Miniprotein binders against Uncharacterized 14.6 kDa protein in sodA1 3'region. Designs and how they scored, part 2

Target 1, 131 residues: Uncharacterized 14.6 kDa protein in sodA1 3'region, of Leptolyngbya boryana (Plectonema boryanum) (p51586)
Amino acid sequence: MQTLAQMDILVVDDDPDTRDLLRFMLEDEGAIVTVAPNAKEALSLLERELPKLLVSDVAMPEMDGFELIGRVRELPKGETLPAIALTAYAREEDRQAALRSGFNDYLTKPVDPLELIRLVQQYCLAFPPDA
Key: E = the ipSAE of ESMFold2; O = the ipSAE of OpenDDE; V2 = 0.75 times the mean of E and O plus 0.25 times the DockQ between their complexes.

## First folded at step 3 (miniprotein)

Design A7 (from g1 with E15S R18L Q19R E22F R23A E26W E61R E62M R65L E69R)
Fold by ESMFold2-Fast, scan of step 3:
Structure A7 (fold): chain B 131 residues (1-131), chain A 81 residues (1-81)
Amino acid sequence: as target 1 above (131 residues)
Amino acid sequence: STVRITVRFEGDDPSQLLRAVFAILWIARELGLDVEVRVEGDTVTIEVRGLSPEQAERIARMVELIARRLGLEVRVEVRTD
């Protein structure tokens, strides 16, 4: 069953294998996935067209996920874009940092496919295309 | 200590086993894992050290998802020694 049918998702991660894996997981459920290797390219894509959901690694060189989400919240219509942080850190301080930076939620690496899909579904259902 | 992930293929095509082995190794590389892989008949066994039971379950689910997308019928089992 494709539970994320045609949901437009932007995945940002500096590791090409991680991008491919996340795309693999989400597309298996019917999502339309765009990938970006860094925050700069992600911002270029976001300025052109906003997805329904942003999934971003926190630990990226140059511009990290915290700086990226801050920039996203400054974009027209970007203030309310659902965003999920991916982090290798499981500490409460790291969770609070992600939320304070503007992310709506976070998941720890390695990402649980079921947890990722359930969380993404939650955001898809919160903003369905009209009643 | 040691976590063992066992993948059993439910198919008779040898190419399915080869594809599944590559998928598992690709996932191991993606996660930065140093693994030992053994193939015996219809079964692939992955041994990895330093993985928590929770991490092992996540990896098992990832393997199942990837196998499914490749059109492979598999059964995955996780054991901790």
Scores: ipSAE 0.006, ipTM 0.239, lowest interface PAE 9.6, mean pLDDT 72

Design A8 (from g1 with E15R R18M Q19T E22L R23L E26Y E30L R58L E61R E62F R65A E69R)
Fold by ESMFold2-Fast, scan of step 3:
Structure A8 (fold): chain B 131 residues (1-131), chain A 81 residues (1-81)
Amino acid sequence: as target 1 above (131 residues)
Amino acid sequence: STVRITVRFEGDDPRQLMTAVLLILYIARLLGLDVEVRVEGDTVTIEVRGLSPEQAELIARFVEAIARRLGLEVRVEVRTD
């Protein structure tokens, strides 16, 4: 249960229930989770201090996840920040849109907890270990 | 196939059972699941149709993780018919 010990993760989602669930899942593995209810607040946090990983919903009002990730990639050291998109869309073109926008990976809502933890470990930890 | 998830509370506070029921409904709502929930004494039974055994285990893990965060002592069991 310590697989994500001391990993700073920012979770962005406009739904408070989804934010709470994702936070509980990641903190159960030892992560230090910061949550933001919208892209603007997320960007303000990212401008102050970068986490090890960004997990963001793509379908948010005002500034969506696509606009958010574009702005993140323009921040100093934000160019290489690992970022995972959360999307309600199951179509391949929607998934590809997230990747083209600057996300490193994506997960479909409802989020599979094992897929989330596996993907987070992949980007935050050297697991599987480097050769 | 029908999956049955049974959650048993080991504490003596009936408010803990209510919290567990609300958490289960919260998770089901977030996952978009159509579930039937029954509460009998210290036991909550959830019946879900169309889930794989792997998906049922993930739901059980969610329930256990959230219960742990809230300081609730529970036993979770999954059965597939």
Scores: ipSAE 0.006, ipTM 0.205, lowest interface PAE 11.0, mean pLDDT 72

Design B1 (from g1 with R23F E26V E30R E54R E57M E61A E62Y R65L)
Fold by ESMFold2-Fast, scan of step 3:
Structure B1 (fold): chain B 131 residues (1-131), chain A 81 residues (1-81)
Amino acid sequence: as target 1 above (131 residues)
Amino acid sequence: STVRITVRFEGDDPEQLRQAVEFILVIARRLGLDVEVRVEGDTVTIEVRGLSPRQAMRIAAYVELIARELGLEVRVEVRTD
């Protein structure tokens, strides 16, 4: 039994290897994953249809994850979209900046698969299948 | 210090074993790691060396996820090198 069955997730990261790894880990648990290589493409996808969860790198060229999440929070029904930041920053102040910018949680790179699945599952449980 | 991880898969479904090995090799390749694969009857052993403790933990966690999904028995051993 897959623990993230039918969880619709958008993954945003400018590194193709990271996108493939995250997609594989999440799809292995049953999630439906869409990937975007940059914030502009992600925003275009989000304007069409919101996923159940956004997972986004912070450090991206042109439009970073902080700008992306700010714009997401202004979208119709985007105010409450769960969002997890992926950051290479070891400093607490940088991680707190992600939370202040509108992310609900953060994970440090390289991403620990068990930490990712555990955290994503918390959001999946907040949106259970109808009775 | 660096660590070595040894992953041993057991099962009677050759296709499931092949998938597990391929998934691990893909991850190792993305992390820039050298791996050694040994086939011993119904058992496949994968050895990865030169890992940091963090890299070893990540690979071990991923291996556990794959084994659970594919219904394979897996044994992961970590040694300091």
Scores: ipSAE 0.000, ipTM 0.144, lowest interface PAE 11.7, mean pLDDT 73

Design B2 (from g1 with Q19R R23L E26I E30Q E54T E57T R58S E61L E62Y E64Q R65M)
Fold by ESMFold2-Fast, scan of step 3:
Structure B2 (fold): chain B 131 residues (1-131), chain A 81 residues (1-81)
Amino acid sequence: as target 1 above (131 residues)
Amino acid sequence: STVRITVRFEGDDPEQLRRAVELILIIARQLGLDVEVRVEGDTVTIEVRGLSPTQATSIALYVQMIARELGLEVRVEVRTD
């Protein structure tokens, strides 16, 4: 079942294999995935058009995911863009840092496709609590 | 010690075989494994160094889980020496 039909998602990661894996998982569910190899390119894309969801690696050279999310949150319509952090570190302190920096949630690498899809559905398809 | 993880494609679609091989290579790289890969027809053999039997089994189960979620028809087997 294509549970993410036509959902526009931007994936940011400096590792091409991670980008390919995430694209593979998300497109299998019907999503329209744009990939960026670094934060600068991602920010350029976000300034032109916002996706429905941002998925970004935290640990990237030059501009990391913390700097990226901070700048995204300063964009006029970027304040409420759902964003999920990808981290290789399962330590609570590292996860808390991602949330504190402006991400809505996090996933650890290597990414479980079931966990990814459920989390993406949560942020893209769920009704507001007060609806 | 050395372990051998064998992934066999069970479908008949060449595109699906290509996707299965690509997925295995991506997963191996994501897990930071030191691997040597051989593709022979419908079989992909991955030789990995320094894994215990428990670690090898966990990785094989992870690969099988990912493949099943993505609709790939593969079988995964682990052999240690």
Scores: ipSAE 0.006, ipTM 0.256, lowest interface PAE 10.1, mean pLDDT 71

Design B3 (from g1 with E22K R23F E26V E30R E54R E57L R58A E61G E62F R65T)
Fold by ESMFold2-Fast, scan of step 3:
Structure B3 (fold): chain B 131 residues (1-131), chain A 81 residues (1-81)
Amino acid sequence: as target 1 above (131 residues)
Amino acid sequence: STVRITVRFEGDDPEQLRQAVKFILVIARRLGLDVEVRVEGDTVTIEVRGLSPRQALAIAGFVETIARELGLEVRVEVRTD
């Protein structure tokens, strides 16, 4: 049994090793993963077709994850797309910044596979918490 | 919480072993891991600190997958002590 069978997920990170690791974790559970090396390519993909979930690094050159998520929230049907921020920093201020920018949650590098899968299940398989 | 990842090269080409060690070190460095690496014959032992056993298993699986894509024959073992 694969917990994330056929779930479309877009992973954005400028570090190829991090992209490969995240793709491995998610595909091991049956997800269909698309990767993008920067926010511009991610936005181009999102304008064509929305995934079920976005996982994006915050700290990227040129357009960071905060600007990316802001633009995603302006896309048709992008307002409710579940999005998880990925950061190398574990400070409370980083979490608050991600949430204020429009992300639903965040993960700290190096990513715990069980925490990643738990969040994906929470936002894609269970009803989102009512506000 | 120390996790030991052992990567054994199953071939006997010294050049491929050298490439495998270089590859492992590059990956460990880029993932920001606190690592100590030892090379003994055909075996590379990586001691990683600050990772959960689940994170270590994911990294070991990642290493196996990339090695397979590069055509390297390796065996990866993870132990927590």
Scores: ipSAE 0.000, ipTM 0.190, lowest interface PAE 12.0, mean pLDDT 70

Design B5 (from g1 with R23Y E26L E30K E54K E57I R58S E61I E62L R65F R68M)
Fold by ESMFold2-Fast, scan of step 3:
Structure B5 (fold): chain B 131 residues (1-131), chain A 81 residues (1-81)
Amino acid sequence: as target 1 above (131 residues)
Amino acid sequence: STVRITVRFEGDDPEQLRQAVEYILLIARKLGLDVEVRVEGDTVTIEVRGLSPKQAISIAILVEFIAMELGLEVRVEVRTD
């Protein structure tokens, strides 16, 4: 079923296998997925055109997800872009750090596909692709 | 080093078993992986080779949730190649 029909999503993760799996899961639900292997390329894409949702790993070399989201929040209309953090941090303190950095939500790695889809659907309803 | 994952689905509904298999085949095709499928009555066994450990873990998690969604029993075995 295509519950995410035509929703534009940018997925950022330095691991190609993770990018492929996340893209597959989201595209299977009808989303239009763009992938980026690092924060620098993601930021370049975001400066040109904002997606409806950003899904980003926090643990990336060079520029991490925390620095990425900080820069996103400084972009025109980037202040309100929904963003989900992918994190290996299981402690509540570390989860709160992701939210404090500017992410709206987080998911722990390894990513549960059903949790990802449910969370993304929530943002799709709040920010419809055709509005 | 690569790993191999063996997934065994069991259930009474042939349509649910078919859907589970097709979902796994789609994922394997997307990742460029070779897959072997064996059907025996109400049981389907799927073997995927050439996986990284991270890919194997992700697939193992995914098949558990597919089984839960479709009302199937599932067993997963991961081994090094």
Scores: ipSAE 0.000, ipTM 0.152, lowest interface PAE 16.1, mean pLDDT 73

Design B6 (from g1 with R23W E26T E30R E54R E57T R58A E61A E62Y E64R R65I; at its last look DockQ between E and O 0.83; V2 from the best seeds 0.67)
Fold by ESMFold2, look of step 5:
Structure B6 (fold): chain B 131 residues (1-131), chain A 81 residues (1-81)
Amino acid sequence: as target 1 above (131 residues)
Amino acid sequence: STVRITVRFEGDDPEQLRQAVEWILTIARRLGLDVEVRVEGDTVTIEVRGLSPRQATAIAAYVRIIARELGLEVRVEVRTD
């Protein structure tokens, strides 16, 4: 069963292991996954074409995920792009910070593969991209 | 052909070692893979068998992530079955 068949997802994380893991788990469910190793490259990709869903690490060198999502929300049609933050912080204050920055939800690291798939399905299937 | 991975975690906190094993078992069971676990003092050895090359890449990546997050020393060996 491929619950994410043909869903375009952009994964942004400076850790190559996280990129490899998330790519595999999502592709195993049928998704089309693009990866970016930093926020600058991610923004370049997003300016060309918006995915169905953005999954972005928060703690990245140079430009972090909070700055990235802020810039994404200023892009044409970027204000409605579903976005999930990956964060090491589990406190309620950290969840609120992610939501105030423009993310729709968050996952704590290390990422639980079952939680990842369930949350991605929720946003990909419930929030179709703008045509 | 299938691949097997041997993972060796080392650390002085038994709860962290148990947690690492639990996470590896969870992903291995989801993927339908054979897993064997051996505990030797502060070292845990996990062998996962029957992996495709793509599964091996993902499992190895997850293992390294777990080790970094929990502060465990880790060694990963990959062998063709």
Scores: ipSAE 0.508, ipTM 0.780, lowest interface PAE 1.3, mean pLDDT 86
Fold by ESMFold2-Fast, scan of step 3:
Order: structure tokens, then C-alpha cells, then sequence
Structure B6 (fold): chain B 131 residues (1-131), chain A 81 residues (1-81)
């Protein structure tokens, strides 16, 4: 079944394989996925229109995911945008760092596609288009 | 259309080859896909059948990510049946 039908999701990651993986897994569930290769391009997109969910790598050159989420939280209606961090570190202190920076949750790299879909469903279905 | 992927890993570190195979098998089994694994010396070949084109693209990308993380040489072939 397509559990994410018409959900608008922005995926930010500097690795093209990760962008392909996440885009096609989410699109297979019916999502409408926009991808950005860095935080600067992501921020430009977010300033124009907010998606229903942001999925962002933490470790990116120039502007990292922590700086990106901080700026997102300052945008109109950006304070409540669901956001999931992608991180190479699975330690509790790293989870707390992502949450303190403004992310709602995190996933460890390499991303388990089924864990991704489960978590995305949790946040997208809890924040419907009319919310 | 039904798509199949053939993945061939080459390397002299059997633990890294085992890790790569295990990650791919775990994902494929959870997705209910038909998987065949063949081991010949330091080479492991995995064939996954029953994929949609989107699933094939995602799995191929995932394989490349795993190979990069583990420092393995990999060849990926995607074929439409």
C-alpha cells in the first residue's frame, strides 16, 4: 500500500546515493520528495514553502544539519515542522545533541529503509496537511 | 515490470563481506523479496528478484552505500525481466 500518499518531504544530504535511496523508498510509499544536496539549497527551498517533513543529514560541509535546523526553527511556521536527523553516530549523547538542536528524532547511517518509512509515517500521519 | 539486481562483492576481508551480505539480506527479507546468495572464494554474489523499478533503484543505492562504508569493491547489475 502507499502509506505516504501525497506527503511533501524534503530530503537533504550531500551524498547522491543517500538522496536516491531515500527519495525512491519514500516515493514507493506515495510521497512527493524534493531533494537538496546541501543545507544552503535546502534553506532556500524552505524559505519559499515548508514541506510536511524535513529529513536532513547532520554532517554536511559549510552549513551542517545543526545550523540548518536552527535556521528552520526561526522561519514562519518552521517552529513546528517535523524534522528527522540522519547521523553516523548512534550514541545517546549524539541523540541528545540532535534533539537539543531542534530535530524531533534521528536515524543512524547507513539508514535502514524500513526504519525510515516507519519513522516518517509516524511524523507525517501525526501532522496531516490541514494541521 | 519485474526487476532483478545482481550484486557482486570482492574482497579479502571475510568479516566485511559477511556484514555486507547480512545487511542486504536483512532488508530484502523484511521487504519479502526473493534472494539467492552464492559464495566463491573471496567473492560473494547476491541476486534479488521481484523488485519494482523504484525498489531496484533504492536497493542498488543502498548496496553502494554499504560497500563504501565497509571499503568493499562492488559491481551492481540491474536487469528488467
Amino acid sequence: as target 1 above (131 residues)
Amino acid sequence: STVRITVRFEGDDPEQLRQAVEWILTIARRLGLDVEVRVEGDTVTIEVRGLSPRQATAIAAYVRIIARELGLEVRVEVRTD
Scores: ipSAE 0.194, ipTM 0.551, lowest interface PAE 2.9, mean pLDDT 78
Fold by OpenDDE base, look of step 5:
Formats: sequence, structure tokens, C-alpha cells
Structure B6 (fold): chain B 131 residues (1-131), chain A 81 residues (1-81)
Amino acid sequence: as target 1 above (131 residues)
Amino acid sequence: STVRITVRFEGDDPEQLRQAVEWILTIARRLGLDVEVRVEGDTVTIEVRGLSPRQATAIAAYVRIIARELGLEVRVEVRTD
């Protein structure tokens, strides 16, 4: 049984390895995964349709994750979109920065895909996919 | 056909090497894959067998991610069983 069946997830990361890994692991749990290589493309996708969950790298060129989530929160229904930040450092300062920017949660890199799955599962339970 | 991946991590910090191994083992176990680990000085070799092409892609990606984030040297070899 797949724990994330029918859950729409958008993964944003400029690293293709991260995109490949997370897409595989989340799809293996039944999620419907879309990936974006940068914040600009992610925002374009989000403006068209909001997923159930956003997973985004913070340190990205041109537009970082902090700015991205800020823009998302300005979108219709974007105010309540669950969002997880992927950050390079485990400092409390970085965690607070992510939360102040608008993220609901955060994980440190290198991302443990099983840890991400567990966290996503929690959001799935809290905000189940549409039937 | 199935794929075999051979990963070689190299580093002077035993704890980093151990951590890298544990992460690879965890994902391999999750996927039900056969794994073998060998330690030779500051080099750790991990062999994962029985992978689908998609699994191989994911494992290889994870290995590269770990290496970059931990500052480890890594070599990855992929071949058909």
C-alpha cells in the first residue's frame, strides 16, 4: 500500500540529482510528483495550479527559496499551502529564517529521503488528497 | 535485466564514511536490495545488486549528493548483472 497515493507534490531544486532522487522516492510511495529546476519555473507552475505540498531548496541562484515562498503566499490559496524548505545548515538561525519567510517546516541537507517521506506523510494525514 | 552499482567513498574522517554508508544501507534496505560493504583504510566500498534501472538512477544520485554534501571523494560504477 502506498502512503502518498494521489498526493500532488512540487519539488524545486537546482540540483538534478536531488530532483531525481526525491521524485523517485516520493513516486514510490504513490505521490504525483512534479519537479522544477528553479524558482521562476516553479512559480509559473504554482500560478497555474497549486499542489498539496511544496518542497523547495533554499539556496538557489536568481531567486532563492525564501523569495519563492514569499511569492507563493501572495497567490490565491497560497497562504495555506504546506511548504517544506531544504537547507544546507542545521542552525536554529536558518530554521527561523525559513519559518519567517513562510515555510512550515524544514529539513537539512543532505536530505534523508526517508525522513522527507515521513514528514510528507504527516502532511498527507493533516491535509489528505482530494478523493 | 538487473543492475549492479559499486560505490567507493574516500575520506579521512571515519565518522563521515560511516554516516555515508548508513544512509546508503538504509535506502537499499528500504528498496529490498542486496548490499555488501567493505572497508579498506580510508576507502569504503559498497556494492548494491539487483537494481532496476530506475533504482540505479536514484541510488547513484543519492551517492553523489552525499559525497558533495559531506565533501567525500566518490567513484560510482554501474553495470548490468
Scores: ipSAE 0.731, ipTM 0.888, lowest interface PAE 0.6, mean pLDDT 91
ESMFold2, look of step 4: ipSAE 0.507; ipTM 0.773
ESMFold2 (binder alone), look of step 4: mean pLDDT 82; pTM 0.778
OpenDDE base, look of step 4: ipSAE 0.722; ipTM 0.884
ESMFold2 (binder alone), look of step 5: mean pLDDT 82; pTM 0.779

Design B7 (from g1 with R23M E26L E30R E54S E57L E61F E62A R65W)
Fold by ESMFold2-Fast, scan of step 3:
Parts: C-alpha cells; sequence; structure tokens
Structure B7 (fold): chain B 131 residues (1-131), chain A 81 residues (1-81)
C-alpha cells in the first residue's frame, strides 16, 4: 500500500540530485510532489497555493531555509503549515535553531528514507484519513 | 522476456551502505519485487530478477541518484533473464 496517496508536498533544495531523490522517495509512497530549486521560487509557489507539507533544505544560497520558513509563517494559513527542515549539520544546536525558526521537525542529510517517510506520515496523516 | 538488474555498492561507512540498501528495498517493495541481498565485507550486492525493461530503467535511475547523494561507488548491470 502507498501510505501518502494524493498528499501534496513541496520539496525545496538547491541540489537537483537531492530534489530528484526526495521526489522519487515521496512519489513512491503516492505523494504528489512539487519541487523548487530555491527559496524565492518556493515562496512564489506557496503564495499561490499551500501544500499539505513543506520539506526544505536550510543551507541554500541567497535566501536560506530559516528566512524561508519565517516568511512562510507570515502567509495566510501558512502559520500552521507542517514543515520539515533538511540540514547537513549533525549538531543539536543547528537542529534546535531550525525548530526555533518555525520548522516543526528536522532531518539530517543524507536523508534516511525510513525517517523521512515516518516524519511525513506523522505530519500529514490525520484521523480519520482525508477522503 | 524479462531482465535482471545487479547493483553493487562499495564503501567502508556502514551507515551509508545501510541507507542505500534501505532505499532500494523500499523501491523494490513498492514495485512488488523479490530482492536478493548479499553482504561481503565492505561490499553490498543487490539483485532483482523478473523485471520489465521499464522497471529496470526506473531502478537503475534511482540507484544512480542514491549513490551520488550518499557518495558511494556503485556498479549497475542489466542483463536478460
Amino acid sequence: as target 1 above (131 residues)
Amino acid sequence: STVRITVRFEGDDPEQLRQAVEMILLIARRLGLDVEVRVEGDTVTIEVRGLSPSQALRIAFAVEWIARELGLEVRVEVRTD
């Protein structure tokens, strides 16, 4: 069974290989994935229509993920959008910084696919399941 | 006719190898495929049989991207059953 059927997810990462890998993992579970190569493009997409979940790299050139999430929280209905941070830094301080900035959770790169799917299910699946 | 794909990962970081294996097993599970995994020292070999050519291409693509993301050396072989 696909566990994320019809779930709209936006993935933001400046590395095209990472975007393709994350898209593959999530789409294999049934999700509908939109990808953005930077925070500016992500904001343009989010201003038009909110996904059910945002997955964003924190370390991006120009506008990083911390600035992105701050701006997302100011959008209409963006205050409660579930968001997961992707960080290359294996420090508790960096992980706590992501949470303080407005992310709901975090994952360390390289992404463990089982951890990714577990967190996405945690934040996307409601009871009862949306029809 | 069906094809088989053999994937060989090489590296000495057990965590990186574990992540690669788990991602491929996830892909195989979703495609309803039977997978044989062999571990020999710092090398992991994964073989999947009974694939259509399109399934083999999807797996080969995914494996290449996984290896690049994790910084692992990978060898992919596709042959007819």
Scores: ipSAE 0.000, ipTM 0.232, lowest interface PAE 12.2, mean pLDDT 75

Design B8 (from g1 with Q19L R23F E26A E30R E54R E57M R58T E61L E62L R65Y E69L)
Fold by ESMFold2-Fast, scan of step 3:
Order: C-alpha cells, then structure tokens, then sequence
Structure B8 (fold): chain B 131 residues (1-131), chain A 81 residues (1-81)
C-alpha cells in the first residue's frame, strides 16, 4: 500500500547508491522524492521550495549535516521543517548531537528500510487506518 | 543498472528458517529471478542478482517484515551488480 501519498521529501547524501535506495524505498510508498548529492545543492533547493520532510546524511564533505540543518532552521518557514539525520555513529553522545543541532529524529546507517518508512509515516498528514 | 541483494537469516528454529527461505524463493520465482541459497548451521544466506533498485528495495522491505513475524534476525546487503 502507498502510505506516503504525495509527501514531498528531500534526501541528501553524498553516496549515490544510498540516494538511489532511499529514493526508491520512499517512492514505492507514494512519496515524491528530490535528491541532492551535497549540502550546498540541498540548500539551494530548499531556498526555492521547502519539502514536507528533510532526510540528510550527517557526515558529508565540505558542509556537513549539522551545518546544513542550522542553515535550514534560519530559512523562512524552515524553523519547523521536520528533519531526520542519517548517521554512522551508534553512540548516544553522537545521536544527541544530531538532535541538539536541529534534527527531529535520527536513523543509523546502514538504514533499516522498515524503520525509515515507519518514521517517515509519522510526518505524513494522512495515514491509512491499518498502518 | 542492476543490483544484487544478499539476505542472511539467523535463528535457532529450523522451521522458521525454512519458511523464510520458501517465502523469498516464491517471490523470486514470481519476478523471474535466479537465487542462490547457502545453509551453514543456524544461518541461511540467499543471494539474488539482476534486480532493479526498486525490486531490491521491495524485497528488502518484505524480508525485514517476514523476519520480524518469524522471530529471525536478518541482515540485508545491497551491491551494484
């Protein structure tokens, strides 16, 4: 069933295989996915039009996910944009750092597909009764 | 481009492991895909090649779902073919 019907999601990750997998996972559930290979390109897209949800890798070259989310929170209407961090770090300290930087949630890499879909469903405005 | 998915199930219940394998084999047959199965003790490894990224993602989601229902541990690995 398509549980993410028409939800606009921006996925940011410097790894093209990760971007492709995340995009196909989310699109298979009905989402409309835009991808960006780095934080600067993501920020350029966000300045034009905000998605309903941001999913971003933390560990990216040049501008990391922490700097990206800080810039996002300064954009008009960006203060309340839901954002999920993708992190290779499993330690509590690193997870708390993502939340303190402005992300609403986090997921550990490699991403569990079911965990991602369930988390994203929480931000969808309309839910199927059995989801 | 196509991708390869490797699924590793681990558990101490042989019937649940067998059921998980049969489920994946049924999906692969329906999609016209070839699979390789390797059994080593309490671990079963299944490799499927020639998948589109969408097919690989769908199989990964179904595999995670089945593992949770059957009380198995599962590890999924996706690589470019």
Amino acid sequence: as target 1 above (131 residues)
Amino acid sequence: STVRITVRFEGDDPEQLRLAVEFILAIARRLGLDVEVRVEGDTVTIEVRGLSPRQAMTIALLVEYIARLLGLEVRVEVRTD
Scores: ipSAE 0.000, ipTM 0.176, lowest interface PAE 13.3, mean pLDDT 74

Design C1 (from g1 with Q19Y E22R R23L E26L E61M E62F R65L E69L)
Fold by ESMFold2-Fast, scan of step 3:
Structure C1 (fold): chain B 131 residues (1-131), chain A 81 residues (1-81)
Amino acid sequence: as target 1 above (131 residues)
Amino acid sequence: STVRITVRFEGDDPEQLRYAVRLILLIARELGLDVEVRVEGDTVTIEVRGLSPEQAERIAMFVELIARLLGLEVRVEVRTD
C-alpha cells in the first residue's frame, strides 16, 4: 500500500510551510518524518540518531545546506547517509555543486511530490544500480 | 493577462484546508508570482497577474496533485480573463 512504510526521514528547511508540506507528502506514503528549522538543530538530531534519508534545503540562513552536508559526512555512519538537496537553482552548475558538496541528488523548488517520492524510493528501497 | 484559479474542498477538516492554502501561497512565493488570494469557506480563489494560460494550468495541476497527496478531495478550475 504505502511505498515508504516506516522509513525514517529528516527534513531540514527554514520555511515552516515547506517543512509541513514535505512532511505531509512523505507521511502520506508511510514515512516517519522528523523536521528541523535550521542546520544547527538538524546536526543535533543527526548526532543523536541517523535517519534513513536526509532532505535538506541548500539556501538557509546562518549555516547553509553545503556546510550541513559537509558536517554530516564527518559523522560516524554519516558518510553513506543518502541525502537529497532542495534548491531554487535551476542551472546545471548549481546542481553539480550540490552533488560535489556531498548530496546524492537534488530537487528544484517548488518540489514536485511525485519526483520527491520517486527519489526517496530510489535511495531507500534497495534499488542497487549494480545488481 | 489575469488568471483565476479556484480550488474547492470537499471535507470537514479545517487543518487540511489550511495546509492546502499554505501550499498555494508557497508555490506563488517561490515562483515570484503577483497574486491575490481569497478564502471563502471551503473555496480558495487565486488571481494571478502576468501568468500565461499554460503556466496557470501547470500551477493548477501541481496544486491538485499536492492536495491529493494530502488526502484532500478537491476540484480545481482555471479561468483566463
Scores: ipSAE 0.000, ipTM 0.162, lowest interface PAE 12.7, mean pLDDT 70

Design C2 (from g1 with Q16L Q19L E22R R23A E26I E61L E62W R65I E69Y)
Fold by ESMFold2-Fast, scan of step 3:
Structure C2 (fold): chain B 131 residues (1-131), chain A 81 residues (1-81)
Amino acid sequence: as target 1 above (131 residues)
Amino acid sequence: STVRITVRFEGDDPELLRLAVRAILIIARELGLDVEVRVEGDTVTIEVRGLSPEQAERIALWVEIIARYLGLEVRVEVRTD
C-alpha cells in the first residue's frame, strides 16, 4: 500500500546514489520527491515553497546540514517544518548536535528502508498539535 | 505472466550484505512476495518469484542503486516464469 500518497518531500544530499536510493524508497510509497545536490539549492527551493518534510545530509561541502537547518528555521513557517538529519557516523555526539541544531530526528547511513519509511510516516502522518 | 528475479550481492562487509538483504525482504513483504535467500561466504543470492513485470523492473532498479550506495557488487537476472 502507498502510505505517503502525495506527500511533498525534499531530499538533500551531495551523493547522487544516495539521492536516487532515497527518492526510490519514498516514491514507492507514493511520495512526491524533490532532490537537491547541496544546501544552497535546497534553500532556494525552500524559500519558494516548503515541503511537508525535509531529509538532509549533515556532512556536505560548503554549507553543511547544520547551517542549512538553522536558515530553514528562520524562514516564514519554516520553524515547524519536520526535518530529519542523515549522518554517516554512529556517534551519539553527532546525533545530539543534529537535534540541537534544529532537526527533529536523525537516521544513520547506510539508511535502512524500514526505518526511513517508519520515521517519515511518523512526521508526515502524525496528528499536529492543537494550534 | 509472472516474472522471477535473481539477485546476487558480493562484498567483504557482512553488515552491508545484511542491510541489502533486509531492504529486499522489506520490499518483498510489502508486495506479498515469497523470497528465498542463500548465503555463501561473501556472497548472497536472493530469488523472488511471482512478480509482475512492473514489480520486477522496480526491484531491479532499486537493487542496482542500493548496491552502488553500499559499495557491493551486484548481478541481476530476470526471467519469465
Scores: ipSAE 0.014, ipTM 0.265, lowest interface PAE 6.9, mean pLDDT 76

Design C3 (from g1 with Q19R E22K R23F E26F E61A E62L R65F E69R)
Fold by ESMFold2-Fast, scan of step 3:
Structure C3 (fold): chain B 131 residues (1-131), chain A 81 residues (1-81)
Amino acid sequence: as target 1 above (131 residues)
Amino acid sequence: STVRITVRFEGDDPEQLRRAVKFILFIARELGLDVEVRVEGDTVTIEVRGLSPEQAERIAALVEFIARRLGLEVRVEVRTD
């Protein structure tokens, strides 16, 4: 069943295979996925229109996911945008850093599709978009 | 302990079989795992070695998701090495 029907999600990752896999997972549940290869392009998209959820890799060249989320939280209506961090080979320190930087949650690569979908449902269907 | 997982995809669409292989090879690369692939007609067999039990369960779930999405039949076997 398409439990994420018409849910607009922005996926940010510098690896095209990761973007393809995440899009594949989310679109299977009916989501409308926009992808960005870096933080700069993601910010340009976010300044134009906010999605229901941001999924972003932490370790990107130039502007990393920590800087990205900090800037997102300063955008109009961006303070409460649900955001999930993606990290490879995460230690507990790296996971805590993502949460402290402004992400709501995190997932480790390779992403489990059921964990991703459950998390999206938690933040977009169970939690309202504004306080 | 380490385990190995053998994945057999079967389907009538060679492009979807190629996509399944691409995704699994990407996952194996991300985890630094040894992988062997054999393609015969409408069947692809992939063997991944050196997995922890937790990694094996995660890969099995992801493999089943990929098969369902691509319209492929899948059989997954897990063995302790």
Scores: ipSAE 0.044, ipTM 0.437, lowest interface PAE 5.1, mean pLDDT 77

Design C4 (from g1 with Q16A Q19W E22R R23L E26M E61Y E62L R65M E69A)
Fold by ESMFold2-Fast, scan of step 3:
Structure C4 (fold): chain B 131 residues (1-131), chain A 81 residues (1-81)
Amino acid sequence: as target 1 above (131 residues)
Amino acid sequence: STVRITVRFEGDDPEALRWAVRLILMIARELGLDVEVRVEGDTVTIEVRGLSPEQAERIAYLVEMIARALGLEVRVEVRTD
C-alpha cells in the first residue's frame, strides 16, 4: 500500500532532473506532486492554493529558498505550512540557517528516499495524541 | 517476450552511488522485481530480469534521470531474455 496517498506536495528546485527525481520518489508513495522551477512560480502557485507540504531547494538563482520561505510565512494561512529545506550542506550552521529562516526541517542532498518519506509522514500525517 | 536491463553507474562519489542503488531498489520493490547488484570500486552494476518492454523503457528513463540528478555517468543495456 502507498504511504502518502493523495497528499498534495509542492516541490521547488531549479534543476529539472532533481524535480523529476523528487516527484518520482513522492508519487511512488501515492503523493500528488506539483513542481515549480523557481521561487517566483512557486509563490504564484502558493498564493492560489496551499499544498499540505512544501519541499524546496535553498540554492536557487535570483530568489533562494531562504527568501522564498520568508515570503511564504507572510501569506494568509502560510504561517503553519510544513516546509522542508533541501541543501547540499550538512553543517550545523546551515541547518540552523534553514530553521531560522522558517523551514520546519531540512534534508541534505543527495536525498535519501526513506528519510524524505519519514519527514513527510512526520509533518503531514495525523496520529493519535498520547494524552 | 521478457527483457533484461543492465544499468552501470560510474562516479567518484560513493554517497551518490549509494543513493542510486537505493532508488533502483525502491523501484524494483514497487514492481515486485528482484535485482542483482554488483559493486566494483567507483562502479555499480544493477541487473533486473523478467521485465516487460514497457517496464524496461520506464526503468531506462528513470535511471538516466537519477544519474543526471546525482552527477553520475550511466550506461544502459537492454537484452531480450
Scores: ipSAE 0.012, ipTM 0.243, lowest interface PAE 8.5, mean pLDDT 75

